# VHH binders against F-box/kelch-repeat protein At4g38940, part 34

Target 1, 370 residues: F-box/kelch-repeat protein At4g38940, of Arabidopsis thaliana (Mouse-ear cress) (q9svj9)
Amino acid sequence: MSSPIIIRAPKKQPPEPPCLISLLPEEIVVDIVARVPRCYYPTLSQVSRRFRSLVASPEIYKRRSFFGCTEQCLYIAISKDQTSDIHWFTLCRKPNGQQFSGTTASDHRLVHIPTLPPMPMHGSYVGIGSNIFVMGGFCNWKITSSVSLIDCRTHTAQTLPNMPKAVAFPVTELIDRKIYVIGGSDTLSPMKSPSRIMMVYDTDTEMWQLRARPDWEAGKKWFSSVVIGGKIYMRTYHNSFVCDPNDTSCDRDEVLHSKEWWSACVIDDVLYYYDVRENCLRAYDPKQRAWGVVKGFEGLLPVACKWSKTVSYTGGKLVLFLQKTEKTEIWCAEIAVERREGGEIWGKVEWCNVVLSGNFHIMDCVAVVL
Key: E = the ipSAE of ESMFold2; O = the ipSAE of OpenDDE; V2 = 0.75 times the mean of E and O plus 0.25 times the DockQ between their complexes.

## First folded at step 9 (VHH; framework vhh_7z1x_3)

Design f7 (from e5 with S50A S59Y; at its last look DockQ between E and O 0.38; V2 from the best seeds 0.00; counts 0 for: pae E 6.8 > 2)
Fold by OpenDDE, look of step 9:
Structure f7 (fold): chain B 370 residues (1-370), chain A 124 residues (1-124)
Amino acid sequence: as target 1 above (370 residues)
Amino acid sequence: QVQLVETGGGLVQPGGSLRLSCTASGFTFSDYMMNWVRQAPGKGLEWLSAISGSGRSTYYADSVKGRFTISRDNAKNTLYLQMNSLQPDDTAVYFCARGPDYSSSWYEEYFQHWGQGTQVTVSS
């Protein structure tokens, strides 16, 4: 007599008490949510299904734009445990002044985006508006030509047509709505950058062009780049160059090359990078053709770091990521920079905290507007 | 100074097995992904397998999947490659290679450090 397994019907969870907000017209709720800083959207998404849907809706972002509540957001490509894939994180910043009294935890943190799948490492990552283009890279121990488009509003990704060539480890820049993928490796053995290839994606026509640059020396590895005034500043181990993407010639800049600039950003046509060896923020002014040191925040940043990355915001601010040599901690600082009379550049550290702990490596950082 | 020393190579008959070892020194072994690569005569380098620093994640090329097993002992600073069902096409010099250092220079080469290699010959 086999006792019937009484499959107890899942206890109907008592109806969630009607959130008072549910009584408000949808339009009003959208307006309210649109004015909430994006950093709170994960929290809001935990409140109700309705809020979860709203914060992921295109409508909320339209409203945000309408109200002038758009925010510059950083998306960080991170390798975990040196795997062959990157995972996406966002920097969650707490707005100034609301010290939520109880949690001693640093108010700023990198938050994982679980809805985005792992993506190729050492590809090209470019932010345009609210989207991130992910192009090429290294995945499953192969070099790929794949292109993905991330919508940062919904944290979804779609596949786009492939690049003309599979490449990893390029330098990549955006100029006038064109994405320039320069150099990179097309083989795993060895992972060297053939510097004679440039791929250009026109975001308006959605077409790729392959350009050969026979004038570039063979065997040079590009590993740093920025854009200033429509020109691409690029660095190899041996030299730094200023290149017009529309011109066949590049000019060597020895002054620029006098410093080992890496993972640099640009603010007001000045190049910034953090020198971890000297524990200083360096600035290169192309007009003056001179290096300087940003003053005003000595001793405020962590020391003994092995790696740094800078990303610029609009409004004269940069974000600095630092990784300590001894600890698996990633630090982040927001620094406001200003040029003063006489040409000196001063910086103010607005905050500096550990934003992620563990065996993580920042591979790249992309700014988007949401 | 980073040093990697491969051992365990030799002559084996088709269908046979070998176990390669790589002893690492000069760096914190557990902090780095380790790899096995090989180079056959007249051919380029071929990536075979990788293992994360913690040993939790392993990766294999299709050419060796199901036949080779990568492992590591972090306490001994040693990387292993168990090779089963060896074929003549597996004849090559086998290298252990350390994964990238995310310093400013890691863009030059994905594999920053290599051993001298150990010869594996599969022949009847």
Scores: ipSAE 0.167, ipTM 0.607, lowest interface PAE 2.9, mean pLDDT 86
Fold by ESMFold2, look of step 9:
Structure f7 (fold): chain B 370 residues (1-370), chain A 124 residues (1-124)
Amino acid sequence: as target 1 above (370 residues)
Amino acid sequence: QVQLVETGGGLVQPGGSLRLSCTASGFTFSDYMMNWVRQAPGKGLEWLSAISGSGRSTYYADSVKGRFTISRDNAKNTLYLQMNSLQPDDTAVYFCARGPDYSSSWYEEYFQHWGQGTQVTVSS
């Protein structure tokens, strides 16, 4: 029918239009990029190979620190279909540039980090500076002592020396530049009692120390913990405790245990957790030894959720993840809290939307500084 | 409250087959990953296999991969282990165990709930 049109391979096209920022001296470009919020770095990487290399370079993050332009970024460890590993996601914010009728709509998503390999689940995940330590947990259905270090500037991982002991399901907290890994299990066996071992990583010396811990309720698993005032607040199924890691004291706290707290965070020495059965954000003030309900939320968050997770964020804020009972959607909200006169705590929902859909389970949330 | 009852053990010749069952009650069976574990005489516990709540994902220890098949029937609240090509070192008490609950705010110790076990003996 029609004569075939012979199409030759296109000639390599050199860039014709100059990028005005690429004409600046390198030190000026570095200074400009260092002041750009991290959420725009993927967009910058599309501008040129130069910018792609720059946003991944250690130099840019040194300059961000020098200029005081660092920010907290959230990294989320997620298991899919209850498999025996986790994958890393980051909370990505894409604020709208145009406002209408006096409102700004934003769209937040959890975005998979494909350059990071699957890692063990039910371990410890701790953010220190721009890095994440991934310690212990399950790997190929074996409990491991392995340590991986994620460089959040480049989204790469490397293996570090092992912990002294293999553990899964420990309580882990960072206090005064030391990581305390407490309890957990060294086997998958349900016939085994939790470990009486405490492992302490000193971030200054970069060395592990194995300690025998006092018997703070032997044979019970600790499900949740936070740090307030240098003390570890911990919960088992039956009791809540306040423990000082620098001596052997560990006191039961009946008032703290009167609420079924789980996956809590701390802002200004107040413990917050979301009560999914009563659909409210609860606050525990250790100085008053009293629980309260954070006000200002009526009708603003999804209801009938089966689980929740909270994580502290800069500026008196927390981030809350929720999943509805009959859905596979994961919701996320950012909430600013403040104590008002009279001791009441009020919250403002700054945004709330679905961030991930599918059969996913959040294992932990880690904040780093970039 | 939670009950797990294993059946189907017995004596079998090397190379033979057995099918174990585990009947569950006292919880919503389909919400939980289920596991098979065994204990040979004088030895520690050995994890063998796991299956997701939906039954769509299965996992096996290297020692049984290719010989054992885990399955479940959520309508009957029953977990199964089909064991083929049995050898004398498969002789053990076999337990079913419930995995942790990831659909609530409460995590429990892995394998906190077990059955009483069923004896499997492989000998000529």
Scores: ipSAE 0.062, ipTM 0.504, lowest interface PAE 6.8, mean pLDDT 80
ESMFold2 (binder alone), look of step 9: mean pLDDT 82; pTM 0.836

Design f8 (from e5 with S50A S59Y D101S S104D Y107L; at its last look DockQ between E and O 0.46; V2 from the best seeds 0.00; counts 0 for: pae E 8.3 > 2)
Fold by ESMFold2, look of step 9:
Structure f8 (fold): chain B 370 residues (1-370), chain A 124 residues (1-124)
Amino acid sequence: as target 1 above (370 residues)
Amino acid sequence: QVQLVETGGGLVQPGGSLRLSCTASGFTFSDYMMNWVRQAPGKGLEWLSAISGSGRSTYYADSVKGRFTISRDNAKNTLYLQMNSLQPDDTAVYFCARGPSYSDSWLEEYFQHWGQGTQVTVSS
């Protein structure tokens, strides 16, 4: 029972393929498929070997770029049991009110990607273009320096050279084509403090560098971060900081810290997180250095939730994952936010429904462009 | 306050068996992966085994695979380690340790909570 755990989500029937598609030139078929939303590509891959090959081909993604129809797609790192390595899912979103056989326009779900191997948990997961970097975490109950690269166009993974140091539970951010890995632990013992060094991966040179950092509460676990205006906003249990990663300067932000923010995202330079204790979506505006509550959707979301995860999405929207206390269903909501006169931020729930059932735990959400 | 209490250690002959227990309090036991870790005199910590919150998934270090069996009883908040074919190199203090959980809405401190340990001595 030390083997990887395979996680399968229910499938929907693919659309009925028209017979006339087989009569069209290949270039026209590619053109048609390139305009199909990415969430339907798993369904297309089950129709035939032809479509399976087509949706994984580099040419489809070149044609999507040519047509200006690339998308931000969400990849969700999920642990089935609390001890399993993660498995990857994607959010299947049905936009534009379209209805397909066996589904409705609001029938959104998490779809397991079975071709990806299980990967270490509690590492770093960073989306860059069409790829996901999976760095560090636990492998065989040891903290690893391993790096895997997921190609989200093909759903394949490859091993890359290791990080300079093994780490679990870091905060990780992408700024200007560089990945900054900060904090974390290189041991399972809580008594060993991490070094005062951060690791920086330059995606252009493909090299890791060790950089000194100031004593930003050295030896403390960092559990949340976001990037706003090229600066990293970070939180430990005790303090929140605003830091320039290319400089030694780092300021405490007591107003930011006055809320126990975690799993936050950024839309238009505003930090959002969902407060499960108060059942509200909070927003922090760095220009005002003030917290507010997003208005307009009181009572539309599940209450008494034990955790939440947020991720920014296209068009001034965020996606929120929630699980109610003592339940196994994972809820997902898409919320459009807008700033109104006076600086108030209002939200509209575009949809909210159960997207996965069972003993599953969301470790992280990563956006890529496909 | 989270508490973990190990029992069942002692002196045993090579080839013998022992069963360790760890009783847990101060948290929802079934929400957490549980681990056994040991420390031989003058050595660092060695991870031995883990079991999922549900008890359905188990993991073992190569050094103990086939000889040790981890289990749990969630109704009694108790973790077990059955140790067979013990050898002198198994002499150590054995600790149970709490692993990560999604049910905790606070900072996660991996392996922050440990018991005081129970001594296992295998003497020839």
Scores: ipSAE 0.012, ipTM 0.422, lowest interface PAE 8.3, mean pLDDT 79
Fold by OpenDDE, look of step 9:
Structure f8 (fold): chain B 370 residues (1-370), chain A 124 residues (1-124)
Amino acid sequence: as target 1 above (370 residues)
Amino acid sequence: QVQLVETGGGLVQPGGSLRLSCTASGFTFSDYMMNWVRQAPGKGLEWLSAISGSGRSTYYADSVKGRFTISRDNAKNTLYLQMNSLQPDDTAVYFCARGPSYSDSWLEEYFQHWGQGTQVTVSS
């Protein structure tokens, strides 16, 4: 007598109490949500299916733009446990003053974006508007020519046509809606095989152009770059150069090369990078062809760090990521910089705290507007 | 100073097995991805396998997948490569190589440090 398996009918979850917000016209709800900082969208998405749909809708972003509620958002490419791929995080900044009483947790944190798949490491990452282009790199120890486009509004990725060549470890810059992918490696050989190729993607025509640069240093890789005034400042181990992407020649800048600038950013045509050895923010003025040290925040940042990353974003501010040598903590600081009369550059640390803990490495940071 | 010393190479018959070891010193071993690469006579360097610092993630070239197994003992600062079903075309000098430190601004070289290598000869 086989006892009937009483398939207990799934307990009808009690009807979710009607969210009072559900009584509001859709237009009003959109207007309300559009004015909410993006950092709260993950929370909103947990409230209801409606909110989840809204925060992912193109409409909300149109509305945000209409209301002038657009935000610069940082997306961080992170390697976890030194894997051969990257995961995407975003910096969630809590607005000043709402000390939510209970959680001693740092006001700012890096938040993982689980909807985005792992992507190639040491590729090109470029932010344009609300999108991030992910080009090349390697995954599973294979160099790829793949191109992905991330929509940061929806946190979805689509595949685009491949680059002309597979490359990893390039320097990449955006100038006048053109993406320049410069150099890199076309092999995973431990032997230096620097590419002398520049690939240019025109975002308007959606076409790639391949250019050879025979004047580049043979056997050396580019590993640092920034754009100032339409020119690309680039560094090899041996030299720093100022290049016009449309010219065949580059000018060597010895003054620029006198400092080991890395992971630099640009604010008001000045190059900034954080020197972890000297615990200072350095600034290079191309007009004056001189290095300086940003004043005003000595002793406010963590010391004994092994690497730094700087990214410029909104209105004279830079974001600084630091990792301590002995700890797996990643620190982040927002620093406002200003040039004063006399040419001195001053900085004010607006906040500085741990934003991520664990075996993580920041590979790159991209700013988008949402 | 970073040192990597490979051992365990030798002569083996086709179908045989070898276990290579690489002893590391001069750096925090667990902080680095480690790799095995090889160079056959007259050929370039070939990447074979990698293992993350924690040992949680492993990667293999298609040429050795299913035959070779990479592992590490961080307490002993030692990297291992178990090689099974060896074939004549596996004859090469095998090197352990330290992966990049992401804290290092040196993106010029993906592999920063290499050992002297150990000879593996597969012959009937």
Scores: ipSAE 0.017, ipTM 0.497, lowest interface PAE 5.9, mean pLDDT 85
ESMFold2 (binder alone), look of step 9: mean pLDDT 83; pTM 0.837

## First folded at step 11 (VHH; framework vhh_7z1x_3)

Design g1 (from f6 with L105F; at its last look DockQ between E and O 0.66; V2 from the best seeds 0.00; counts 0 for: pae E 3.0 > 2)
Fold by ESMFold2, look of step 11:
Structure g1 (fold): chain B 370 residues (1-370), chain A 124 residues (1-124)
Amino acid sequence: as target 1 above (370 residues)
Amino acid sequence: QVQLVETGGGLVQPGGSLRLSCTASGFTFSDYMMNWVRQAPGKGLEWLSSISGSGRSTSYADSVKGRFTISRDNAKNTLYLQMNSLQPDDTAVYFCARGPDYSDFWYEEYFQHWGQGTQVTVSS
């Protein structure tokens, strides 16, 4: 059967009538747009002044929440061309590609956000709701105490009051609406002058507090952390620890440290990280104090990678970024994990492809809800 | 086996110019940001300028903006610093320094690879 083709004549006459959707009541249009995946909002903003205003409005995000159509959106802090700052990118995924098109190719990619200025690197990057806090790090080769708040609905940034102290290279975690910034350094020699202070930002009072940091391995840099069950799991080069943020001491966890975990995420109280040396996804269950290997995807991921980052995602999924040793390619995979009745954890690779090529390096990844 | 070798230092009168060079070996030069840093007698290190791996982005400390120009030639594995309008306050040992490998999470210092330096003296 022939599909009719709509041809618009180029002759000099009045503009064609508005699109059919513009004839609908405002409330119906708002409800339709609220159900559209966020990745299409830039396209909608190009259709008309009306849609541009609509996709930027707080009302759309309220309606998305009301309809249960909010999404986890990933924002990636990237060093571009090895500069001393970061630029923000977002992961653009095709929703339900099998149902909306006949395409056989993935079109997932990292897309630069040009309305956000370059920002300090080696700081703290924390997502809360639809916002990202960017705190500390390097700014023009000096360590800063500055705080910026990114509104991910509009891709704009504003300055907030400074942290009590300037730091770079801290460990940072969000627990019970408080941001804990632990350690770091006020010099470009992060191992020589580690901060002995914990800075706590209370998002409800919008105030910083200096708190005593338990003096774990004085003079050592903390490299990696996650939060499980309200506790911070942290490591230095030599040891891993389980810390209550209000405790005066921490417990060593030698089983956790038996793997060189880094850039990990947490799903259902299990720590996951990708071991680039052994090419496997490892899982640590704190309740059993045991490591295991996630099964179900032998040979589906690129090998010979030098770097990885995992980020938890809703629905029992994680997103894995990988960079190959010999190539300037950033790979991304979305993996669904589940614990089966036998106690083993299984994974399914939903997709895996190159999402960015060139002289780029991921510094951090932040999830927000939009 | 990273090696950085600075040349081009010397004695110059106030208001004069010098061009420093830094020849790199033992790594893929175009993969790294490069930097110039100086140390005046009895003082700490002062960062002056950085240039991205491709050479397309540069940055400068306020103390040298408009007077110093950083550049690189990736085909020759060489970093340059053109210094104009030199004053006695610019007297220092000048070092080139390689930026870190951002995929290496296990480093103690931001600038771990330095040249031996070249002396620049500005006096009459």
Scores: ipSAE 0.429, ipTM 0.748, lowest interface PAE 3.0, mean pLDDT 82
Fold by OpenDDE, look of step 11:
Structure g1 (fold): chain B 370 residues (1-370), chain A 124 residues (1-124)
Amino acid sequence: as target 1 above (370 residues)
Amino acid sequence: QVQLVETGGGLVQPGGSLRLSCTASGFTFSDYMMNWVRQAPGKGLEWLSSISGSGRSTSYADSVKGRFTISRDNAKNTLYLQMNSLQPDDTAVYFCARGPDYSDFWYEEYFQHWGQGTQVTVSS
């Protein structure tokens, strides 16, 4: 007498208590959510399916734009556990006003974006609007010409037509809606830049153009680059150059080269980089052709760091990433910089805390507007 | 000083197997990706396989995929390469190479540290 396996009908999950928000017209809900900082979207997505759908929709971003609630978001390319691929993280910032009284710990953290697949390392990463272009790179001892476009609104990636040439470790800059990919490695020595080609992607026409690269120390590794006033500032170990992308000539700048500027950013036409050896934020003014030290925040940042990375943020601020020598912690600081009367630049650390712990390496940081 | 010492090479018949070892010293072994590369006579360096610091992630060149297996014992600071179904074309000097320190981009070469290599000869 085989006892009938009573297949217990899956317990009907109790109807989700009617979210009072469900009583509101959809348009009103959209308007409300559009005004919520993006950092809360993950939380909202856990509240209801409706919210989840809404925060994932392109509509919410249109509405945000309409209300002027757009935010600059930082996306960080990170190598995890010394892998050959990068993973994407975003910096979640706690909005200034809500100091929840009790927890002294700044809730600023890097959050992994699992919906984005691993991508080639040492490629070109460029933010335009809400998108990130991922171009080329090195993976598994191979250099690729692949191009991916990340929509940061949905955290999805699509494949675009390949670059004309596979390269890794190029200088990549965006000027006037054109992406300049300068040099890079096309050989088994990925850290070198032997390529004498400059590829230019026009974002309007969605077409690539090939140009001859000026003979700027071909074969050497580029350490840093920034754009100031439509010119590309580039550094090798031996020299720093100021180049007009439309000109075949580059000017060597010895004053600029007098400091080992690395992973620099630009705010108000001033170049900033954090000198980990001297534990100071340095500033180069191309107009004055002079280096200075940003004052006002000595002793507020972690010391004994191996490397630093700076990225410009809105409102005269920069974000500084620091990795300690112990390699276990990545620190992040937001610093407001201002030029005062007399030409001195002062900085104020708004916050500084560990944003990621573990065997992680920041490879690049891209800013987008969402 | 970073040191890498490869062992386990030798003469093997086609279809045979070898296990290479690489002993690492002078750095925190578990923090770095490790790699196997080889150089055949008259040919350039060929990447074969990589393994992440934790050992959780591995990758292989198409030429060795399905035949070679990379592994590591972090407690012993040792990297391994199990090579099966060896062919004459696999004859080369095999090198263990440490991955780059991505916190220090001052190097111009991808691999800064490798061993002396171990000879693998596949011959009937």
Scores: ipSAE 0.257, ipTM 0.656, lowest interface PAE 2.5, mean pLDDT 87
ESMFold2 (binder alone), look of step 11: mean pLDDT 82; pTM 0.831

